VHH binders against q9y6x5. Designs and how they scored, part 315

Target 1, 379 residues: q9y6x5
Amino acid sequence: LPPKLLLVSFDGFRADYLKNYEFPHLQNFIKEGVLVEHVKNVFITKTFPNHYSIVTGLYEESHGIVANSMYDAVTKKHFSDSNDKDPFWWNEAVPIWVTNQLQENRSSAAAMWPGTDVPIHDTISSYFMNYNSSVSFEERLNNITMWLNNSNPPVTFATLYWEEPDASGHKYGPEDKENMSRVLKKIDDLIGDLVQRLKMLGLWENLNVIITSDHGMTQCSQDRLINLDSCIDHSYYTLIDLSPVAAILPKINRTEVYNKLKNCSPHMNVYLKEDIPNRFYYQHNDRIQPIILVADEGWTIVLNESSQKLGDHGYDNSLPSMHPFLAAHGPAFHKGYKHSTINIVDIYPMMCHILGLKPHPNNGTFGHTKCLLVDQWCI
Below, E stands for the ipSAE of ESMFold2; O stands for the ipSAE of OpenDDE; V2 stands for 0.75 times the mean of E and O plus 0.25 times the DockQ between their complexes.

## First folded at step 13 (VHH)

Design Z21 (framework vhh_7uia_1)
Fold by ESMFold2-Fast, scan of step 13:
Structure Z21 (fold): chain B 379 residues (1-379), chain A 124 residues (1-124)
Amino acid sequence: as target 1 above (379 residues)
Amino acid sequence: QLQLVETGGGLVKPGGSLRLSCVVSGFTFSSYAMAWVRQAPGKELEWVSSISGSGGSTYYADSVKGRFTISTDNAKNTLYLQMSSLKPEDTAVYYCARAQYKYHSGEWEPFDYWGQGTQVTVSS
């Protein structure tokens, strides 16, 4: 039987949650599998960019999903959640489900992973669900397991996405122990349900399962706001994205807009596009705007308004608070192995190896994940 | 014609043993995972055990772990559940079930075909 892989994402699952809360089901998963304690995600540390980096192995400047809200200067198109189904935005890279379907006589299945309800290079996931946040985890799990068992060509790559703990992290903040404890217990119970369902259907011991996330979460406050309106009038620019990374499209001379912003707040860095730090790998794409503002951890950029968010992400990817984890179980993985850190772009070439696929050129390094795999040696 | 027929149920005292059988027809038995699911009086359906289509992997609910053994005989198209150290809590109708084969619009269930069930009663 060909190797099979299920990739599961719990949006906004900060790595530190594993140390501060009890996860009996996840702990049972890890004891017979592998744990990567920190995954260094890509900048900016937001949902759509990092989910696409996981499945392409590319930095945002290379795969083209550079934010959750984007503007393309060449085509004059705008991207938001309402138009993420335009293939234009997703066509700068080839995600793993497309590679799986094109290189092998195999099918892919998807329950809500970003991009899977869009034809990319004229190829859509063989089985998929149109994004709808109201669909329960149980219904997503029922669909994905149905497709894993009932497909010809066989489903060898499947994805499952869940919006928590990100939604609650934004609402309550990661420091709200009472609410976060409740939310994280529910997630652990969902992991238990997932494992039980796979066992019930005879899939568990022959299926590779990766549980990961796209980013973490940091505490925000009404005492940590950067009011952009105090520095520059709206008539001078078009705002493409706001917080914590603001994307500024000047309506006047770029240098004049930069000069109005550069001393606006001691808690915000202001970059001309060509001056964005090389370590971010966030420069070489037409969807990255001429001026980028980067707030310090826990600071929120606002337009003369209060922020309702008690938690947020999107900050510098070197911050541990922005890092998710990765856990995995299955025939490809060692048992009881812990690894410190990998880069989120390393997940793609590892998954290609497990599935026997030739990866497209990517920014990941297979050597970084080598020690997780039973068919590799790390002496 | 697809059919699953359970046999082997009955009345047994606590600590006793029973072997349930499920004879299947109408499909390639070894191509599907098979399961035992039970329903106690007035309770929800409870998954008990599953076996992969190859017969190489077996799985058990925590409530029956170490006491029940699932197995198959592909030559006879038969699924078995060997039950030992039976408890009053094991009293239920036991169903043989086949893991998903065909999508039906509006029907997203883990098992697509079920037998008629066989009653297991553990008393006194």
Scores: ipSAE 0.000, ipTM 0.486, lowest interface PAE 10.6, mean pLDDT 89

Design Z22 (framework vhh_7uia_1)
Fold by ESMFold2-Fast, scan of step 13:
Structure Z22 (fold): chain B 379 residues (1-379), chain A 124 residues (1-124)
Amino acid sequence: as target 1 above (379 residues)
Amino acid sequence: QLQLVETGGGLVKPGGSLRLSCVVSGFTFSSYAMSWVRQAPGKELEWVSSISGSGGSTYYADSVKGRFTISTDNAKNTLYLQMSSLKPEDTAVYYCARAQYKYHSGEWEPFDYWGQGTQVTVSS
């Protein structure tokens, strides 16, 4: 029988929440599985980019989802929430569900994971739900478990996405212990529901389950704002994305715009595209704009206005506050093993190995995840 | 030095086919968007087709859509333009161009480096 894998994402689940809050259901999951304490995500540390990196094993410059808001200089197309179903934006990579369906006689299932309601290389997830934030976790779980048990060809890869704790992290900030404690307890209860449902349906013993996230969260403040309008007039550029990484398309000479911005704030780094630090792997794509502004942790870039966000993400991927975790359980994984750090791009080749798929060329290193797996010799 | 070298032009009859090649050197091929631009006798430059550095995105002028195909071979650092169902109005010098901002120009420009061009003549 082919191995099965369920990949679950809780958006914005900062790694150090595990040390500051109690998670009895997640702790029981980890006790009989594995924990990676920190996952170093890709830059920029945003939802769409990192979710696509998890399922492709590629840096953003390689898979083409370089931000939540994008402009392609070659084709003159704009990416927004209303046109995220245009295959153009997603076709620069092959996500794991597409590979899963094109190799052997296999199906994929998806509950809301970014990109799964889009035909990518003329292939859409065999079973999927159109994105709708109002759909409950229980309904998503009901559909996923139904498809895992009642599909031909068999569903071997399934994904489940949930918007919390990201939405509450933005609203309250990660330092609001009272509100975050309530939100995180509810998430732990959902993990308990997930495990119980899989056990009742007879799936638990033979299913590999990964619980992870795309990024963390850092505290913001009305006292930490960078007003872009105080540095440069809006007539000199088109704004493609604002905060905390601003994407600037100059309407005049690029050097002139750069000179107006470079000394604007001590809390913001200004890069010409070719000067973006190599460690970010954020340079070689048509959708990365000629000038990129990177705010320091906890600083918000604004246009002559206040910000209502008390938490945000998108910052430098070396910051521990931007890191999620990874927990996993199932026949492919050791029991009670703890690992310190992997790169988020390493998840894809690990998942391909578990499913017996040949991975597309990718930026992950299988060696980084070998010690998590029972069938690998960890020397 | 940075070079873009086009080959594959020639004389063809209406309805014929040609494949143009552009070999690049002096930069990382997959890091830049590449384009084909043509100039017919006595006319302005006309953009024909573009391909992203990743090879995932292609775009075509309405006048050539369905007849021309742009592609890359990253291992050979070569950009191609496969032309089919050629018409007399396709007669032009075809240029390979790199799409990038000019660092010291007065405005944004989509192309910063050009090849020498290759002549395509469609005539009975």
Scores: ipSAE 0.000, ipTM 0.122, lowest interface PAE 21.2, mean pLDDT 87

Design Z23 (framework vhh_7uia_1)
Fold by ESMFold2-Fast, scan of step 13:
Structure Z23 (fold): chain B 379 residues (1-379), chain A 124 residues (1-124)
Amino acid sequence: as target 1 above (379 residues)
Amino acid sequence: QLQLVETGGGLVKPGGSLRLSCVVSGFTFSSYAMAWVRQAPGKELEWVSSISGSGGSTYYEDSVKGRFTISTDNAKNTLYLQMSSLKPEDTAVYYCARAQYKYHEGEWEPFDYWGQGTQVTVSS
């Protein structure tokens, strides 16, 4: 049977939380595994796009999940929370669980990872849970471990997603030490529960486990708002996505809308689609709108209103505050090794290597993760 | 059966005080963030205040900060909103809500279960 891998995501787990708070369970995991201190995610630094990049190895312009709110100009379809189950949005890439099921007689299992409750290229994860945020971590863990131990064909790839610390990061902001300390302690306890469950079931020694996240979090403020209504009237455009990256679909001439926006705020960059910086890899997709606004770190774009969020993400992916970490343990990984930085798209080809899968063409570089793996020569 | 029941609304004069209560059944609310959301006549829903499941963290809309206090009694499965220095602008239907965060949303604000609301009228 091929090696087994469990991929775990704690949404919004900023990399430097590891240096500013105590994580006894996570540190014990790392002592006998590997730590990548920073993972440089893809732009925009949002949940749906980055979770899909982890499992496809592709930039957002290539896999098609370019934001949490989208409009496709060719088909005129709108993507929202209520329509996230349309396979159309997910079909521009092949995620690893689909590849895992199609290359060999193997199963995949999923507890809430974005896209796993949607048939992609007519293939859905063999075992999955429909997304529901009210389902406890314990129930998700129970299902995943049951499927890892009691499946035919065997589950070789499993995913587990948890909404914290992202929800609390938005609510309190990452600089709220009292609240973030409590939330992060609870997450560390959940990591302890995960390890103990795997040990009790006899899975721990032979299972590869990756713990990572999709993005970080930065502090926002009522003193750092960009009021879009002060720049341009609503009659000139349709708003596809707002903050901190606004996606603007002009109702009038694109140049006229651009001219009204381009000098609106010193804390926002305004791009025509073809002028979006190449380093973002955020240009070549019909779901990327004709005009994109990018707020500076910690600034919130609003429509003549206050903002309730004290933390946010979606900002420039070069910002360390937007970076998650990656920790891993298992027979494929070295013990006690620390690595500085990888790109989030590098995770996919590494996971394919561990599972013995032939990766689809992707934007990752296997060489960037070689030093983590026991069967590779580190340069 | 999952249920949220609000009480404590009524008519009060400007400068007065009211305490709203929300009794929760069917789930352990210490596991969820809870919120108060209001709707004034002819206006959109406005988030007022939230509290973490552990009760350690509270957040308020700017217009109510310093005047309203959110709290919980986990033993009684009850969420409270203590309202002081009430203004005519505070007139609204107040809803108790369970906060739900969906992975594709950048906001802590989305709510998956609501009470039926309680009317607060601030008028002389």
Scores: ipSAE 0.005, ipTM 0.194, lowest interface PAE 11.1, mean pLDDT 88

Design Z24 (framework vhh_7uia_1; at its last look DockQ between E and O 0.86; V2 from the best seeds 0.00; counts 0 for: pae E 2.9 > 2)
Fold by OpenDDE, look of step 14:
Parts: sequence; C-alpha cells; structure tokens
Structure Z24 (fold): chain B 379 residues (1-379), chain A 124 residues (1-124)
Amino acid sequence: as target 1 above (379 residues)
Amino acid sequence: QLQLVETGGGLVKPGGSLRLSCVVSGFTFSSYAMAWVRQAPGKELEWVSSISGSGGSTYYEDSVKGRFTISTDNAKNTLYLQMSSLKPEDTAVYYCARAQYKYTGSEWEPFDYWGQGTQVTVSS
C-alpha cells in the first residue's frame, strides 16, 4: 500500500506545555511513536509563515510568506488573514500537497491549513475546506478521515489545522495556569478524538500521523509597551505589520525614519533591511519592508499605548518560548523514541521521504530527522 | 443487497461472558473495516471496537480493553465480538457496522451499513 501521511497542527502550542501540563492522550500517542521536544521555527514566528515553512521546507525569505500582514509595493497588494486568497502571495514556493497531487494515483486533502484553499501554481487540493474558524474540530476531522478512507485517487497526504491553544494564549497569556490548563485539556481531548476516529475506521496502524505546531507563546504585559508615537510622527511612515515585529514603510527619507526609531526603546532592535541578522534568513525578499522593528521577548509594540493581548508570538526564533514540538506515529516512525531538537524546515524533506516524493529545493536537512525513521540509519 | 445480522445477545450476570456474531451478506470483509457500536438506554451511540479489512489490526475503546475481542471468519462472512468480564455498564444494544463513509444528504457518516442490533443485558 502506498504510504499515507496526516499532518496536524495545533496553533501556538508551546513546547514546554508538555512539561508543565498533563496530556494523557498525547502522551500515549508519543509513547507509541516519536517526540521532538523542541522545534526551532522560522523568523518571524507567526502563523502563516511557519505553516508554509513546514510544507515547503523553506525560510520565509524564500517562500514569500514573510508575515501575517504583508504589502507588495509594486502591485500595491495587501495580504492579511482576512485577505489571503490571492495566489500571488503563495506562488513563490510549491507546497507538498501540490507536489503530492501531481503524482499519479495520488490526491491531497486539507482542513483549514493555511494556503490549502488557494490554487497554488494553478493547483488546489483535490479535497479541501474553505477556512472558517466557526467549523468544529469534529467536522474537520470527519471530513479529513472521510477523504483518507473513500477517495479515488486515494488521498495520500492530508492536513488538519486547529486554532488552539493560540487564541487562548493570546487572551489569557501562557502564564495563566488556571485557564491554560482548561484549554490544554481540551486540546488533549481532541487528540484523543483524532486517535479514536482513526482506530474506529481501521486506519490507525497504516497511517503516518504528525502532530505539531507553528510557534509558541510568551507572556505580555501592559507594563511592557513600546509606543512608536513617542518616537516618530505617524505621517512619516506606513505600518505594514505591528508587533512584535513591525514592518515600516517610510513616507520620507528612510535614513531619517531609521534615525527617529533606532533609539526609541532599549527593548527594541531596529534594522534596516540590509542589516537584518543573517541568522533570521529574513532579508532576500521584496515583501520585507525597508525597516523592521523587533521587540524583546514579552514586549509589545503599540500605537497610542493600546494593547489587549496577554500573550503573543512572532519574536526571535531562538527563544524557547517561541518553539513548538513535533510528535509522530505510524509505520515510518520508531516507537518510544525522543529527540531533542530539529529545525521546522527539516519536516518537509522528512515528509517527502515518507511519501516517496522528490523534494523541491529546500532549506531542510534530512539528516536531522533520520533517527525518527525506521528505515534510516541513526548515528 | 448488503445485509448485517447480529446474534448472540442476551441476559448475563456480572462477570459473565457473551459472544456476539454478525453475519454479513453482499460484500467481502477483506475490503472493509468492520466495527461494533453500542447504545445504552438514554445514551448516545458509542464505538466499541474495530477490525481492519485484513484482520491484522484490532482496536478497542478504553472501557472494554482487555475484556472484549473482535475477530472475523472470512470463510463464514462473520464478525465476532467476544465479551468477557461483563459489567452492568456494558448493557446496551450492540450493532455491527461496516466502516465506510456514507453521505446522508446533510453530512458524512463513518458507517454506511448497520445491523438491526442485539440486546445485551448485564444484571445480577
């Protein structure tokens, strides 16, 4: 039988939640499979960029989804979570579901994964759901498993996305033990539902399943605000993205804007585009604005000193609070094996290997995931 | 036409055993996963156990693990559920079902064919 893979993302699931909370269903999943304790994600540590990195193996500068909010100066187009359907934004890379679907006797399915309801390179998933946050996990799960079970050509790659615990992390902050315990319990229950559904349908043993996330969450506070209005007049620039990484499009001389911002706060680094640190791999794309502001962990960039988030993400990708985890189960994976760290871009070549796909050029290293796979030598 | 017929239900004391059978006609087991589902009075349908088409994989809900065994006899086109160490909370109508999705006109359901059910009552 051809290999099958289901990729599941729980948005904003910080890696250390596994150490600080109880996950009986997820722990059972891990016990029978593998765990990567920390996944170093890509900068900026935001939802759209990191989800696209998982399925392309590319840094943000390469796949072109460089933020949740983007602006292209040439076409004058805007990208946002409410305006993400233009293939223009996605066509700088080829996601794995497209590669998979272009193979003979294969199809792809998707439930709410970023970019899956958009034709990319004139190809859209054979089966997909238009994004709608109001749709329950149960309904998403039902559709995904239906497609995995009934499709012709067979679905060999599927994605499933869920918005928690990210939304709650923003609302309560990750340090709220009471509320986050409740939220994370629900997540574990959903994992239980997933496993049960697969067992119910007789799919569990032969299906490879990856459960991961795009980023973590850090605690924010009203006492840790950076007000840009105190440093520069709003008329001097256009704000493309705000916090914790602000994208600045100057309306006056760039140098003048930079000079007004460079000493705005001791808790914020200001970079000209050409001076962005190489380790971020966040420079070589026209969609990156001339100036970026990067707040320190836990600090929020604001206008008019207003913010309602108690948790946020998007910070330096070297910060542990920004890191998600990866767990996996299935014929391709060992049982009861734990690994310390991988890069998020490493997931793509691993998935391609599992599915027998030739990967597009990517930034991942297959060698980093060999120890997870039963058919590979682990040194 | 497809048909599933359950037998083997009855009254049993706590700690007792029963063996349910489901005779299938109109299709071959090797092509489909099969399942047992039960419904207790006043409760929703509850998945109990599944077996893959090949018979190589079996799955159970947590409450019946170690007590129930699902199996098939392909030569007889029969699905079985061996139940042991039965408890009062196991009291329900037990259905065999084919694990194949069906569109009802409004939603997809994971089981397309069901038996009529057989009553299992565990009581002292």
Scores: ipSAE 0.484, ipTM 0.828, lowest interface PAE 1.0, mean pLDDT 95
Fold by ESMFold2, look of step 14:
Structure Z24 (fold): chain B 379 residues (1-379), chain A 124 residues (1-124)
Amino acid sequence: as target 1 above (379 residues)
Amino acid sequence: QLQLVETGGGLVKPGGSLRLSCVVSGFTFSSYAMAWVRQAPGKELEWVSSISGSGGSTYYEDSVKGRFTISTDNAKNTLYLQMSSLKPEDTAVYYCARAQYKYTGSEWEPFDYWGQGTQVTVSS
């Protein structure tokens, strides 16, 4: 039978939560598998872009999902959390579930991973759930395991997405030890439920499982606000995205807008598109606006003077607070091995290798993940 | 026709041992994962143990790990549960079940065929 892979994301799971909180179930998972302590994600460190980078191996400029809110000037189309189903936005790349189900009599299943309810290149996941945050983890897990257990052609690649600890991280902030401890304990219990369900069904021995996340979380404060309205009048630009990376489409001369913004706050970097640091790989796509504003860690760009968020993400991808982890278990992986770091784009070619799929052109480096795999030399 | 028949239950003292058997017919035993599930009086169904279709991998719920052993004999189409160090809390009806999803009309459940069960009573 072909190798099988389940890819699981717990949104907003900061890498150092693993060492700062107790995770008996996840630690048992790691003990018999592998851990990558830090995954360097892609800029901007937001949910839609990073989930698509995991499954395409591409930087955001290359796969076209460059933010959670986007505007395309040529087509005049808008993308948002509530307007995310137009294949136009997703078609600049081919995610692994499409490649998987179109090759060698395979199918793919998805429980709410971003993009899996969209027909990308006229291909939607073979089995999927439409996104609905009110659906419990248990129901998502039941559907995924049912599809892995009972499908023809067999499901060989499956994805499972959960909104925590991101939602609670925004609400409480990562420094709220009491509330985050409660939240993270619930997540560890869900990981225990996942493993037990796979064991109960006899799936555990032959299923490769990756548990990872898209980004971390940093503490915010009402004392760390950047008031954009104090620096520039709304009539001079269209705001495509706000915080912590603002996307600015000038309505007047771009240099004039830049000059009004460049001294707005010492806690914000203002970039003309051509001046965005090369290390971000965030320049070569028309969906990236002519000016971006990048807040320092923990600072929030606002239009009024208040913010309801105590935690946020989207900041510079060099910041450890923005990095998730990756754990994996299954026949393809070593047991009891810990690895320091990989790039999030490296996950895609590794998954293609495990599944015996030919990867599309991508930005990942297979060599970075070789040490995790039993069939590879680690040198 | 597919059938699962449990035997081997009975009354046993705390610390004692029993071996449960489940004879199956109507399907290729080695192609399916099989499980033992129990129901104590007034309690919900509780998964106890599973074995892969190949027989190579076994899994146990935490409260029975180290005390119970699941196994198969493919030549006899029989699933076993060897129970030792039995406790009064192990008192239950024990079912064997095949791990395959079936739609019940309202939800998908992970076991499509069940035996009728065998009573295990652990009492002084």
Scores: ipSAE 0.518, ipTM 0.851, lowest interface PAE 2.9, mean pLDDT 93
Fold by ESMFold2-Fast, scan of step 13:
Structure Z24 (fold): chain B 379 residues (1-379), chain A 124 residues (1-124)
Amino acid sequence: as target 1 above (379 residues)
Amino acid sequence: QLQLVETGGGLVKPGGSLRLSCVVSGFTFSSYAMAWVRQAPGKELEWVSSISGSGGSTYYEDSVKGRFTISTDNAKNTLYLQMSSLKPEDTAVYYCARAQYKYTGSEWEPFDYWGQGTQVTVSS
């Protein structure tokens, strides 16, 4: 009987929320499992890129989902994070559900995880839900647990994605204690519902469950805006992505565009593609534009000095505010173990090990996660 | 021919004990998780306890932890619920159920087959 794994993401769950709010259900989960306090995500610290890094173990330049809005200069295709199901964007990597289905007689199930409603390398999750933000957590949970309980060949890998606390983090900002407390309490209750559903179905002790997130959230303000229109006229460039990392495609000489942007604001860094810091692993892909602007934490790049966002993410991945956490429970995991930090790309080879899958070449290091696992000699 | 038959219900005083039995037929008992679900007068169905199919892992709703014990006898195809330290709020019809999803025509439900239920009344 093959091992089973359920991977759950609560979008935009900043690691330090665990220190500033009470999560009785999540704490009970962790008491009998493991906690990684900080997960260092990949740059850009955005939803689609980091969700794809979790399931491929690759940096964004390697898996090809380099932003939530992209342009490919070779094919002249445009990508939007809201509804683009073109396999072209996702085919530069092989996500774990594809590997799971191609190795032996196994099924995968997906409730809304980014990329799971797209055929990738001609393979789509055996069971999936087309992305629809209006579908309740309860319906997603009901479908995923039904598929885990009733599938043949068995579902051995399942994913569950929820848009909160990211949507509320953007709307209220992470410093709004009243609204964030309400939102995070609801998430903790959803974690309680998940555990209870698995116990009710007799699945809890035999299922490996990972609860994680793709990024954190930082406070923004109308007092921290960078007006790109005061730097450069729209006739000089095409804007591919805006904030907090602007992707600039020059219509004139690249050096001239760079010179107009270089000293425009003390609150952003301007990089020619070849000068992007190596530590970002954000350079070697045709979807990364010739000039990248990186705003300082909490600063928003705007075209007309207006932004309704009170919270945002996408910033430097070394910022603790951008880091999510990882908690896990199940037969593969130790009980009551806490670990300080892993890289988000390390999750993929760990999951492959738990499922008995041979991983595709990846940027993760299995040694970083081995202390979480009962069948490993902890270094 | 798939059947779940509950017995063992009755009237008990607060602090008393009662053992419910559910005899199953028509399927491989050890291949399915089994559950006890109760319904108090005028209230919704409440999950009480589950036991895994092959592992013997047991799970309880928080209000019954330490008081109720779920168990199986695979040789007899029988699921048990040993109830101890019974309280008036435990008064309900108790159902044996198989934990496998079923489409009811309107929604998916986590239990596909149910017994007829057995009444447990806790009163002085």
Scores: ipSAE 0.453, ipTM 0.811, lowest interface PAE 3.2, mean pLDDT 92
ESMFold2 (binder alone), look of step 14: mean pLDDT 80; pTM 0.822

Design Z25 (framework vhh_7uia_1)
Fold by ESMFold2-Fast, scan of step 13:
Structure Z25 (fold): chain B 379 residues (1-379), chain A 125 residues (1-125)
Amino acid sequence: as target 1 above (379 residues)
Amino acid sequence: QLQLVETGGGLVKPGGSLRLSCVVSGFTFSSYAMAWVRQAPGKELEWVSSISGSGGSTYYEDSVKGRFTISTDNAKNTLYLQMSSLKPEDTAVYYCARVQYRYDRSGEWEPFDYWGQGTQVTVSS
């Protein structure tokens, strides 16, 4: 019968946490599965963009979720984490749960993965939970496992999203070993609960499980602030997104706004849209604003105020601190195999292969993940 | 009427062996995963082992791996738990349970929908 896949994301799980903390449950998972030590995410290294890249295989300029806060000048619509339900924002790509439901007449299930509570191309996940941060990991897991066992058509693709360690990474910073140790131990215990629940329900040996994340985390400080108000008055521009990548919509002449910003801080790069480095793949979308500011790692852009964040992400995707990992277990995966690096856009075509789906055109390369899979030749 | 009836418990010395049996009736046995769950005096319920409804895949709690073996006899509609190298810590009431595949209208998830009456296993010298 059809292969099944559960995709789990622990938001903000920096790859090098695996080397600096003990994860007995995750290590047991990896021992009989695969580990990719670094996943190179897409720019900007933010939650909504990278979660959508995982399930579409596309760069942000291609799938259209280019930030957690967006403005579309053509339609004059605004997007934010409190106003994210308009299908307009999500319709520039086809996520894997939509492909799963439309190609094979299979069901999908979702516990709060970004986009799964929105109808995309008139298709919503067959089973889903509206986003609510107060819902426990256990309740999300209970719903997912119920839907995996009790669905017609069968649920073959399921997603599970958890906000930690991102929330604590922001609050304490990744260098706070005492608090991060506590948080990461709890996550490892949740991974243990996940495995135990799947074994208890008779699912473990026949289900493919991927555990991954969207980005990492870097240490911030009150000593590393860039005050935009010291460089330019609010009357010159509309601020679409602030930190660590600021999206600037000029109210008057773009060149004048650029000239006021370009030498504002030695810890911030200022780009006209057409000058954004090609390696970012962050240029060819109307939702990318005319001027983009990119702070150096660990620097926070502010408007004449302090920042309470001790950790943040969104920085240059070449930074190892921004990289998550990927671990996987199941009939599709080798046992005890370690791989160094893949691109986050490579996850989508790999998942399509496991599920027997034809991928939509994407930026991933199936060859990069072949060594993880038992049915593929690796050299 | 659906029933799960357990037998095979008793008193055994440390290092000994017992085989628990659970005879099921009222449903198609091979359509459901089955489990053994135990409760020691004054402690919470602990999942011990599960077996898939078809295909014969088996799963164990870490403390019983290599010592306990779960199996089924589909012709007899019977679930077994073969216990060896028993320890005082294995002293508990052992329950046969059916793994739940139906949505709970209350929205609360419980992994088992039907339970046997339980059988007492006591490991003592």
Scores: ipSAE 0.000, ipTM 0.226, lowest interface PAE 18.6, mean pLDDT 88

